# Ledger of designs, part 4: VHH binders against DegV domain-containing protein DR_1986

Target 1, 281 residues: DegV domain-containing protein DR_1986, of Deinococcus radiodurans (q9rsy3)
Amino acid sequence: MSIAIVTDSTSDLTPEHLAALGVTGVPLYVLFEGQLYQDGVQLSARQLVEGVRAGKAIPSTSQPSPAEFAQAYAQALEHADEVLSLHISGQLSGTVGSARLAAQEFGGRVTVVDTHTVTLGLGLQVLRAAELVRAGQSVPQIVQTLERVYPQADLRFTVDTLDFLRLNGRIGGASALLGGLLNIKPLLVVRGGRVDAGGRVRGQKKALADLAEHVRRYVSQHGGARVAFLATVGGEEDRAAVRAQLSDLHFQDMGDHEIGAVVTVHAGPGAVGVALEPLSA

## First folded at step 4 (VHH; framework vhh_7sr4_2)

Design Q10 (from L2 with T52Y)
Fold by ESMFold2-Fast, scan of step 4:
Structure Q10 (fold): chain B 281 residues (1-281), chain A 128 residues (1-128)
Amino acid sequence: as target 1 above (281 residues)
Amino acid sequence: EVKLVESGGGLVQPGGSLRLSCAASGFTFSSYAMGWYRQTPGKQRDLVADIYSGGSTKYGDSVKGRFTISRDNTKNTVYLQMNSLKPEDTAVYYCAAGPTYYDILEDSGYYSPEYDYWGQGTQVTVSS
């Protein structure tokens, strides 16, 4: 039986990358200054950041409808026997709920997964699922592998301000980092499906050094890693600086990735991070 | 068209055993969670057992250790082996099917008491 993969735009894999993998991405939405934009279709992350810099308020986001998922599933099932649908944490978005409701129309042919992660944390799961589909694995075998990988997976990042997470209600356990002193940079993780505190350091240089050291420790502890480097618009040079600190380290390089518009609404411009997973599980 | 057909019900004495079967058609059986529920006249349906697409199981408190749910994906059939039957087990038993949902932090597929598909039911009577 052939399997099609569906994900959502918060995976932050480009439309080109998804197309090359044969994966369908369902866009979430950005609401900014009274207008609704489809993530990566009607609004790029760069356009969002330019708009935020010119605008009066931080934007908000919304999930795809069940009807949009039903359309994606119907289209995927024209070319496949089953659908594996991988989505942003249910604690961060109602996206997985919309997907579950849509799946009811397809008589067991659609399996929906709450991945308990976001951005390249989800993107790495999508890439691994695509590899396992090509290797001839069944949906239950793929999900079992993702379940084994998840406790070892890691998403760590720093942001210029906590305001974007706070005002949109996605700050989670990182609320413990609110009210810091001047020039304190928060370190954040995604853990158990939500944003959580990863630490505090003084200054941007120490934040970037923390991210690089985190990768180094992870590779040492796991005997290797798949590593993706992420940034929102404005964080590209800092992402390069983290990478440069790891030039002596051997790992599987999953590339440099721009965080898309929806995730940028929550992280803000100038965010830098790393997504990590083991080589196999 | 989804169809669930229960069989194996009947009259049995206390302490006896029965095996219920539910033959399923019209959907990809191996991808579905399957369940058994029971209903006594004048009461709501309650959970007997669930089995998820990956094979994990869940039982109602009153039947744990006495009943075993299993599935045969090659025959599109779910079974309920009922041992040490009691008069309190007398009810109409319903087969149910619903889509699989995975929570990466849980071991089971999607489960709902309001499954999309239900059989017509089979009567089990435990009486001397």
Scores: ipSAE 0.141, ipTM 0.630, lowest interface PAE 4.8, mean pLDDT 87

Design Q11 (from L2 with S53Y)
Fold by ESMFold2-Fast, scan of step 4:
Structure Q11 (fold): chain B 281 residues (1-281), chain A 128 residues (1-128)
Amino acid sequence: as target 1 above (281 residues)
Amino acid sequence: EVKLVESGGGLVQPGGSLRLSCAASGFTFSSYAMGWYRQTPGKQRDLVADITYGGSTKYGDSVKGRFTISRDNTKNTVYLQMNSLKPEDTAVYYCAAGPTYYDILEDSGYYSPEYDYWGQGTQVTVSS
């Protein structure tokens, strides 16, 4: 039985990477200045950040329609027996709901998964699922592996301001960090499918050191790790600074990734983070 | 074409046992959740039990501890073992199949409440 993987654009895997994996990405949308743009196709994260920095209002986002998922599933099923559809947390977006509605039309050939994560947290699950498909695993076996990996997976990041998460209603438990002093930097995690507080430190240098130490502790506790380094536009040098603090550490390097336009609407410019998972389930 | 064939229904005394079977064909069994529903004349169908391909189960409150759902993935068959049967268990029992939704935080599959496929039903009568 052949399996096609479908995900959404909040995985922040590039179109080139998805194509190389044979994975279909369904785009979410950015509503910016009264116009709707497809994530990663019609609006770049840089254009979005430049507009916001020029004084335009913080944008909003929206999910793909059930019809767009149905089209993706029909196309995938032309070349595969089954579809495994992996999506951003249902607590952060209605995307998984649209996917579930579409899946009802395909007589059990489409399995939809709420991954309870976002950006490279989702991206790492997509990469692992693709590896397991290539290894000949069934959909139930793949999902069981993702379920075993999830409690060990980690997504930790820092942002310049909590305003982007707050204004779009995705701040979650990190609302506990509101009202901090100017020199205090929040540390955030994705936990249980939502954004939550991960700590507070004084200044950006300590925030980047915290991310690096978090990776070091994780690798030590798990005997290795897969590590992806993330940044929104404006965070690239800080992402490199985190990486530089880990030059002595051995881990499976999953690369440097730009957070796309949809996720940037919520994290804001200058965000830096790491996504981690164990080497094996 | 998808086909669900139920068997094992019949007459039984209160306190007795029955085992229902549902043989599935014509679709990819590994992607489907399987369920048993029952219907009494004049009422809507009620969930009895369901099971994901991986074996996670849920039960209707009226049957917990008395009924057990299981599946044999090699034979594409789902079973309902009914123990300590009561007169109020009298109903037509339907086998159903539908897509599986997985929630990574839960060790149980979610099933579409609108199952894609239904069997013809099998009568269970509990009376003396």
Scores: ipSAE 0.124, ipTM 0.604, lowest interface PAE 5.0, mean pLDDT 87

Design Q12 (from L2 with G55D)
Fold by ESMFold2-Fast, scan of step 4:
Structure Q12 (fold): chain B 281 residues (1-281), chain A 128 residues (1-128)
Amino acid sequence: as target 1 above (281 residues)
Amino acid sequence: EVKLVESGGGLVQPGGSLRLSCAASGFTFSSYAMGWYRQTPGKQRDLVADITSGDSTKYGDSVKGRFTISRDNTKNTVYLQMNSLKPEDTAVYYCAAGPTYYDILEDSGYYSPEYDYWGQGTQVTVSS
């Protein structure tokens, strides 16, 4: 029984990487200056950041329709027996709900998973699922592995301002960090499917040092890790600075990743972070 | 055409047992989650038990330890073994089928009221 994987654009895996994996990505949308754009297709993260920096209002985002998921599932099933559909946290987006509605049309051949994460947290689950498909695992075996990995997975980041998360309603538990942030940088985590507070430090250099130390501690506690380095537009040099602090550490390097336009709407420009998971579950 | 046909209902005394069966056709049974729900007049349908394509099970709080759900993929049938029946178990019991949905933070294979297909129901009456 062959399995096709479907995900959404908030995985922040490039179109080239998705194509190489044989994975279909369904785009979310950015509403910017009264126009609706497909994530990474019609609007890049750089174009969005340039607009925001030019004084335009902070954009908003929307989920794919059930019809778009039904199209993706129909196309995948032309060449596979089953679909495993992995999506951004249902607490952050209605995307998984649209996927579930579409799945009803396919006679039980589509399995939809709420991954309770986003960006490369989701991207790492997609990569692991693709590896397990190639290893001949069934959908239930793959889901069981993702369930074992999830409690050990970690997504930690810092942002220039909490305004992007606040204005679009995705600040979650990090709302506790609002006010009194003069010269303070927030550290944020994704925990239990939503954004939460991860700490506070004075200044950007300490925020980057916190991210590096977090990776070092994780690798020590788990005997290794898969590590992805993330940045929104404007955070690329800071991402490199975090990586440079870890040159002595051995881990499985999952690469440097640009956060796409939809996730950038919520994190803002200049964000930098790390996504972590264990080597095996 | 998807069809779910319940059987095994009837009148039973308190403390007795019944086994419900649901024969399914028109879809790839082994790939579907199957569930049992019940409804009393004037109330909404409540989950009794469900079972995923991977055989993970979930039970309603009022039936845990008394009822057992199982499936036979060779016969395209899901079963509900009901033991230690009580008068409050009196209801119409419905078989349901839907695609596999997993919530990674919840019990694997738990399904909410998004089931696509429903049987016509079978009456269970627990009374002396």
Scores: ipSAE 0.012, ipTM 0.405, lowest interface PAE 8.9, mean pLDDT 87

Design Q13 (from L2 with F27R)
Fold by ESMFold2-Fast, scan of step 4:
Structure Q13 (fold): chain B 281 residues (1-281), chain A 128 residues (1-128)
Amino acid sequence: as target 1 above (281 residues)
Amino acid sequence: EVKLVESGGGLVQPGGSLRLSCAASGRTFSSYAMGWYRQTPGKQRDLVADITSGGSTKYGDSVKGRFTISRDNTKNTVYLQMNSLKPEDTAVYYCAAGPTYYDILEDSGYYSPEYDYWGQGTQVTVSS
């Protein structure tokens, strides 16, 4: 009955949304111009983008320590009997490793899940887990549901440049898209816990049309979907343009979301995407 | 504090059956992965069978199809049903427990062979 959920700041759920769900978010960090900032606490995505545009410095990111997770778990266990801890892909960050080390101090009271996704891909799993906790499901039942949902989950996006993913070492299989001609826009996916190539198209208009068509095809193939629309700072109008192409389509709308500072370090400003999952397992 | 106590071992003839039980004390049983390992003199411990908190099972190649692992969370007990016993099944059988780590791409999670808690062992001897 008494399960607390812990996640990390790369879920890109707002602190207000997490508080309303009773979920604890552990912040990752941005290193920018010699200063370390807690994601969404000490540095917003907008402040980061403004800083990058004002200078030539490229930001980097780092994971929370095991000690920070142990503190979060101890605090959660003041109000709950056990903890379910959901995190960004272990292939994108050492965050889940820090969580697993901390969990060893608490035995079976803390269950750590590598979600093999990021941003609202992770955020949708957190929302589903919170819903199942409210429905009275046990930790094993919840994680088994997430395991059944994950193979059908989808995260697809486009970026203005591959440089941010490349320079920070998170380009993964999308390195195959490097060296394109003028006005070629990459389509990217998160697949098997890392960034991978989803295609390439000529021009931004076709990239946005691809995202909208991908949602339409997904809904058709799965008999419905839960859909979140994502953008980094500078991508908000393009996010709205993707949504506007889907006004005739019936799906469960999970809202418009701003990608946070840590994920923005890797995707860059002007990124636009969609996160999808089935209505049921 | 987790404590594991094995029972049900003994002497049995080839082709016979035994059921081992492992009674666990402590608050975390339902969330723990549970396993059975065995050790013969001069060898390291080998996995016999394990079961996650969610009920997913894994078996050692030498026992697959003959042994069945199960758990009863209301009794804090894990069982090993051993059928068609062979002389080479003679060993000390150990119960083990540890936290479950879920890796979505692995389709189930369990702790490594370095489980946190181990029982004292129970002897199984298969001979005429």
Scores: ipSAE 0.011, ipTM 0.368, lowest interface PAE 9.5, mean pLDDT 85

Design Q14 (from L2 with D50A)
Fold by ESMFold2-Fast, scan of step 4:
Structure Q14 (fold): chain B 281 residues (1-281), chain A 128 residues (1-128)
Amino acid sequence: as target 1 above (281 residues)
Amino acid sequence: EVKLVESGGGLVQPGGSLRLSCAASGFTFSSYAMGWYRQTPGKQRDLVAAITSGGSTKYGDSVKGRFTISRDNTKNTVYLQMNSLKPEDTAVYYCAAGPTYYDILEDSGYYSPEYDYWGQGTQVTVSS
């Protein structure tokens, strides 16, 4: 039985990468200056950042409709027997809820998974699912593997300001870091499906050192790792600086990734992070 | 605005004891990590002891087992109980306040206390 994979645009995998994997990405939306834009299709992260820097208000985001998921599922099922649908945490977005509603119309042929993460945390699970489909695993076997990966998966990042997470209601446990942050960089994690506080350090250099040390610790504790390096617009040099601190360390390099427009609405420009998972599950 | 005022320093003989106090004002004391550092002329400040907002403690290797840090959030005060004092403990002792590292960072073994606020210092002299 053939399996098609569907994900959403918050995976931050490029359209080219998704096409190469045979994966369908359903776009979330950015509401910016009274206009609704499809993530990465009608509005890039760079255009968003340029608008905000020009004095426009911080945008908001919205989930795809159940009808949009139903269309994606119907199209996927033209070329596959089953669909495995992997999505951003249900605590961060209603996206998985829209997917589950749409799945009801397909008589058990569509399996929807809440990955409890976002950006390349989700992207790494999509890559693993695609690998397991290629290896001939069934949907229940793949789901079981992903459920073993989730508790070990890690997403750690730093942001220039907490305002983007705060204004859109995604700050979660990182609200503990509010106040007194003029000379302090917050460290943030995604765990249990929500943003949480990962610490505080003085200055950008120490924040980048923290991210590098976190990768080193993870690789040591797990006997290796798959590692993706992330940045929003403005964070590209800092992403390179984190990578440069790890030149002596052996891990499976999953590449450098730009965070897309929807996730940029919540993290803001200048964010830098790492997404990690174990080599095997 | 933010003030840290140390007290309790003085002259003591080797083997003696001193208790330092640091009275804090101008910030939400219970939410901050507190620390004690010491400095001798010509050297950088070295960590003596630190206590997180949750009460977890960390000590410099040279003082572990001899010194105890504690805090009283109702009095906005951090204490350093110094026992079995040695001539090498002679230094100016500084109170510090700053952000607390959360569990995930501390569990990683990556702990570098970052302090935003410093007191004026109190002299401790251990001499026969």
Scores: ipSAE 0.000, ipTM 0.118, lowest interface PAE 17.9, mean pLDDT 84

Design Q2 (from L2 with S31R)
Fold by ESMFold2-Fast, scan of step 4:
Structure Q2 (fold): chain B 281 residues (1-281), chain A 128 residues (1-128)
Amino acid sequence: as target 1 above (281 residues)
Amino acid sequence: EVKLVESGGGLVQPGGSLRLSCAASGFTFSRYAMGWYRQTPGKQRDLVADITSGGSTKYGDSVKGRFTISRDNTKNTVYLQMNSLKPEDTAVYYCAAGPTYYDILEDSGYYSPEYDYWGQGTQVTVSS
């Protein structure tokens, strides 16, 4: 029995990477200056950031419709027996709800998973699921593996400002960091399906050092790791600086990733982070 | 066409047990997730237990350790074994069928799935 994987655009895997894996990505939307844009198709993260920096209001986002998921599932089932559909945390988006409604049309051939993560946290689950499909595992076996990995998975980042998370209602427990002193940089995590406070430091250099130290501790605690390095537009040099602090450390390098337009609406420009999971499942 | 028929409800004393059955027809049972939900007057439906097509189970916090969900794909039937019943378990119990759904965060409950199919419900009353 062949399995096709469907995810959404908040996985932040490029269209080229998804195509190489045979994975379908369903786009979320950005509402920007009164117009609705498909994530990564009609609006790039760079275009969004340039608009905001030019004085435009911070955008909002919306989920794909059930009809869009039904189209993706129908297309996937033209060349596969089953679909495994992996999505952004239901605590951050209604996307998984749209996927569930669409799945009803397909006679039990579509399995939907709320991954309780986002960006390369979701992307790493998609990559692992694709590996397990190639290894011949069934959908229940794959999900069981993802459930074992999840408690050890980690997503940690820093942002230039909390305004983007706050204005769109995704600040979660990081609201405890509001009203900080001058030159305080928030450290944020995604754990348990929402954004939460991961700490606070004075200055960008210390924030980047914290991210590097977090990777070192994770690799030590887990005997290795798969590590993805993340940045929104404007964070690319800082992402490189975090990576440079880890040149002596052995881990499985999952690459440098640009966060897409939808996730950038919530994190803002200049964000830098790391997504982590254990080597073994 | 599609039918879900619950049975096994009734009156039981606190500390007693009941086994609910839900007979399904009109769809490919083995491919669907099956669930038990309950509703008391004036409240939302709550997840009691669900079971995926592959046999993975999830329970509502109030019933963990007391209730067991199981399925028999040869009989197209899902069961709910209810032990150590409490007055708070008094509710109409509904059988539901839908596509398989996993929530990988163990301490997060999904208590109102958008399932395709619902039964008419069976009353469970726990009272002396």
Scores: ipSAE 0.463, ipTM 0.810, lowest interface PAE 1.9, mean pLDDT 88

Design Q3 (from L2 with S31K)
Fold by ESMFold2-Fast, scan of step 4:
Parts: C-alpha cells; sequence; structure tokens
Structure Q3 (fold): chain B 281 residues (1-281), chain A 128 residues (1-128)
C-alpha cells in the first residue's frame, strides 16, 4: 500500500522542498487589513512585516476549511492508497480539527495526526515520515516512530516582543514572562503542544548564546542531532550568528529556514530559533 | 443511519472474563477505525483500546496485557476480550467508529477519543 503525506503551511517547508518530498501542503490564511491571503502563496512573510512596520495593525490567522482538506485528500488518493496527514498543534490552531472533519469522507483511508508542534518542529516530523514511507513502513509504524521521537524533539526561540503571541492568544505559559524589565529577552519553547517559558536573559547577545549552547548540550546528550535554524524576517543575521557559534560541532544540518507569514503573525519579526531532534528513534 | 450496538456486558466476579461485541451497520465497516472507551459516573471517557482498518491496535495503560481488541470485517463486528477483570474495570463501555486520528503526546500517544459515531454503551460491573 502506497502512502501520500499531507501537511499544512505552518511546517515552513518551501514549495520546492515539499515537491521534492512528494508532500502536499495545505495553506493556512492571514487576515490583514480586511483581506484574506493564503500563506506563502498570496502573501509573503516579508510583505507582512513591511506592512506592520509601515503602521498597519498586527494581523490574525485562520485555518483551512474542511472542504480544502477534502480536495487535498481526494487529489492525493488519485495516486496513493492512503493518506497520512500531519498538522500543527491543536492547541495552537483549529487546523487539525478541519483535517479530521474532512477525513470522514474518505472511508478510513486518511489518518490525521496532531503533531503538537509547529514550524520546523512539524517540518522535521514531515521529513522523517517521508523517509519512513520510502523505507516501506506502514502508517501505524510511522506514527509509533514519531511518538518515540517527540519527547526528545525540541523547539527553542527568542522574540523581540511578546505582543504578537499575546494579541492573538498563543502566548500560553510564556505569559509568566510578561512585565519584564528593560532590555530583557524572553527565551521560549514549544512544550506539550503550546508555547511555554524557556527563560529570560539580559540582551540579544545572551539570547543568541543561549540558543547556541542549547544546541551544543543537545548534541552532547544525544550523541548527535538533526538541527534546523529558524528566523522570521529581520532575524536572518542573528540566525547566522547562532550557526557561527557552532562551526566546531558535528550534527546533521537541516538548513536555514525562513518562518512563513502565518507563524510570523504569532512570533513577530526578528525572531530566531532552533528545531532539534535525534538522528534516530 | 449509522448504528453501533454493543452486547456482552454484565456482572462478573474479580478475576473473571467477559467478551464485548459491537455490531456496526450503515457504513463501510472495513474502512473505519473502531474503538472501545469506558466511563465511570462523574468522569470523562477514557480509551480502552482501538483498532485501525488495517488491524493495528493501541491500548490504555491500565488494560495492557489483560484486554485484547479484534475485528471481523466479514461480520462488521469489533470485539473486546477482557481477562483478569478488577473492580476498577467497572464502567459503561462504549463502541466508537471514525477515521483514524492520532495524538502524538508521549503520555497519550493514543488515537483521539473524538470519534464520529458512538454506541449507547454496555454496563460492565466487577464485584463479588
Amino acid sequence: as target 1 above (281 residues)
Amino acid sequence: EVKLVESGGGLVQPGGSLRLSCAASGFTFSKYAMGWYRQTPGKQRDLVADITSGGSTKYGDSVKGRFTISRDNTKNTVYLQMNSLKPEDTAVYYCAAGPTYYDILEDSGYYSPEYDYWGQGTQVTVSS
């Protein structure tokens, strides 16, 4: 039995990368100045950031409809026997709920997974699932592997302001970091499917050093790692600075990734982070 | 008109066995995931066991090694074989059907409890 993989645009995998993997991405939406835009198709993260910097209000986001998932599933099933559908945490978005409703129309041929992560945390799960499909594993075997990897996976980042997470209701446990003093930088994690506090440091230099040291400790503890480096628009030089601190370290480099428009609405411009998972599990 | 009809419940002594059956109609049974859930008064429903259309199974931690879920696609029936029953197994047991949905959290790497179709439930009472 052949398996097609479907994910959503919050995986932050490029259209080119998805095409190379044979994976279908379903776009989420940005509601910006009264207009609805498909993530990465009709609105780039850079266009969004430029608008906000020009004085436009912080936008909001919305999930794909069940009808859009049904169309993606019908298309995938033209070339595969079953679908494995991997999505952003149900605690951060209603996307997995829309996918689940659509799956009802396909008589058990579609399996939906709440991955309890986002951005390259989800992207790394999608890549691993694609590798396991190529290795001939069944959907239950793939999900079992992802379940073993999840508690070892890590997503750590810093943001310029908590306002973007707070305004759209995605701040989660990081609300404990509100009311900080001047020149305090929050460190954030995604844990148990939501944003949580990862610490506080004084100044950007210490925040970047924390991210680099976190990667170094992770690689040491796990005997290696897959590492993706993340930034929203405005964070690219800081992402490069984190990477430069790790030039002596051996790990599987999953590349530099731009966080897309939908996730940028919640993290804000100038965010930088790392996504990690073990080499095997 | 999807129907799920549970049978096989009853009163049993600790250490005893029961086999629950759920007869399904009104949908293409072989294409759906099937599950057993249980509920005690004042508590939420908990996963007992489920089985995918392909036959892969998951169990709640409290029943692993004691209960076995199976399905017969020719009879449109899912079964739950319950062995070494304990007083804490006393609950209403519900049959459920839906597309397969996984929650990937470590403590609950189970199928989602939010299935589309539910039976009316069958009472299992374990007491002396």
Scores: ipSAE 0.373, ipTM 0.785, lowest interface PAE 2.5, mean pLDDT 88

Design Q4 (from L2 with S31T)
Fold by ESMFold2-Fast, scan of step 4:
Structure Q4 (fold): chain B 281 residues (1-281), chain A 128 residues (1-128)
Amino acid sequence: as target 1 above (281 residues)
Amino acid sequence: EVKLVESGGGLVQPGGSLRLSCAASGFTFSTYAMGWYRQTPGKQRDLVADITSGGSTKYGDSVKGRFTISRDNTKNTVYLQMNSLKPEDTAVYYCAAGPTYYDILEDSGYYSPEYDYWGQGTQVTVSS
């Protein structure tokens, strides 16, 4: 039984990486200066950040339509017997709802998963699902594996300002961090499908040290890890600084990843983070 | 097209057993959630048992421990084994099918409570 994987653009896997995996990415949208742009197709994260830094208003985002998912599913089913559709948390976006509505039109051939994560948290689930498809696992077996991995998975990051999460209504439990003092950096996690508070530290250097220490502790507790390093535009040097603190540590390196335009609308420029999961389930 | 055909209903004495079968066609059975619901005239339809594509099961409180739902993907059939039958189990029993939706934080997945496909029903009567 052949299985095609569909995800959305908030996985932040590049079009090149998705193509190499045989995975279809359905783009979300950015509403910027009164214009609607497809994520990574019509607007890059760099263009978005340049506009915001030039004084443009913080953009908003929207989900793909059910019709766009139906088109993606129809195309995938030209080359596969079944579709496994993995999406950004339903608490952060209506994307999974559009996917579920579209799936009803395909007579059970499409299975939709609310992954309760975003960016490379979702990206790592997509990579693992692709590996399990190649290993010959069925859709129910793959989802059971993802369910076992999820409680051990981790997404931790820092942002320059909470304004981007706040203004678009995605701050979640991190609202507890509002009203900080000068030079205080928030540490954030994705927990239970939403953004939550992970701590507060004084200054950027301590925030980067916290991310590196978190990776080190995770690897120790799990006997290894798959680790992806994340940054929005402006965070690239800080991402490299986190990586440099871990040169003595052995883990499976999943690479350096740029956070795409849709997720950048919510995290803001200069964000840095790590996505973690165990080596195997 | 999609078809769900129930069988195995009938008249049985209190304390007896029946096995219901639902033969499915027209969709990829192994990926679908399957369920049994029952309805008494003048009352709402109640969940009896559901089984996801992954094999996770749910039971209505009144039947838990007495009824067992199972599926055979090679035969495209879902079964309901009904033991220790009571007069209050008298109802029309409906087979239902819907696509499987997974919520990674909710058990083995989320399945639609409003199934897309329903059988015509089979009568079960428990009386002396």
Scores: ipSAE 0.173, ipTM 0.628, lowest interface PAE 4.2, mean pLDDT 88

Design Q5 (from L2 with T28D)
Fold by ESMFold2-Fast, scan of step 4:
Structure Q5 (fold): chain B 281 residues (1-281), chain A 128 residues (1-128)
Amino acid sequence: as target 1 above (281 residues)
Amino acid sequence: EVKLVESGGGLVQPGGSLRLSCAASGFDFSSYAMGWYRQTPGKQRDLVADITSGGSTKYGDSVKGRFTISRDNTKNTVYLQMNSLKPEDTAVYYCAAGPTYYDILEDSGYYSPEYDYWGQGTQVTVSS
């Protein structure tokens, strides 16, 4: 049976990447200055960051409707027998809930997966699912593989300020990092489907060194890794600096990625991170 | 505002014991590493003991086995229990607070914190 993959825009895979994979991305929304914008279609991360830096209020985000998912599923089923739908953590967004409601209308032809992650953490699972579809695996086999990968998957990042996560209610366990000292950089992880504290360091140099050391330790402990390097607008040079610290290390390089507008609402500008998963499950 | 208030110093005879306390306010105490350092006139500050937010401890070579550092996160207080005191333990003792670094793997080894906040110091004098 042929399988179509659907994801959401918080995967931070570009429209070009999604098209090349044959994957459909359903956009989330940014509410900015009283107007709703489709993620990656009507508002870029750069435009959002420029507005906030110019003194506009920090935006908020919203999930796609069940009707939007039902439309995506109906279109996918015009040229596939089944749909595998992979989404941002249900603890971070109602997106997976909207997808599950829509899936009920399709009589078991649509399988919805909560990936328990976000951004390239989700993006890496989408890439793996696409690889397994090409390898001829069934939906239950792919889901079983993703369930083995999830507990080993890692997303670690640093932000310029916790305000974006706090004001939008996504700070999770990282609230323990609030009230820190001047010039302290928080280290954050996505653990169990939510943002959590990964530590604190003094200054940006130590934060970038932490991210690089985390990649080294992961590769050592897992015998290799697939690694994606992430940044929001303003973090591109720091992303390059993390990568430069790893020139001697062998891993499967999944590329440099810009975090999109919806995820930028929560992380803020100048964020830098790494997404990791094992080579195989 | 971060504030560290030390107490428990004083005069004690050799072989005696003292317990120093440091009451902390103005930050999330449970998330910070706490340390004790000491300084004698004309010397640099020496590590006596420190304790991470997760409870991992480190001691200076000269005090290991005699001193014990502990913390009470419900009281926002760090303690230094000083046993078998010697004249060479005479110094001003400083409480310090700083960020803790943890790997995502909680079983990782100790990472030494950098201390950004310091108390005013408390005098400990060990003499006959």
Scores: ipSAE 0.000, ipTM 0.118, lowest interface PAE 18.1, mean pLDDT 85

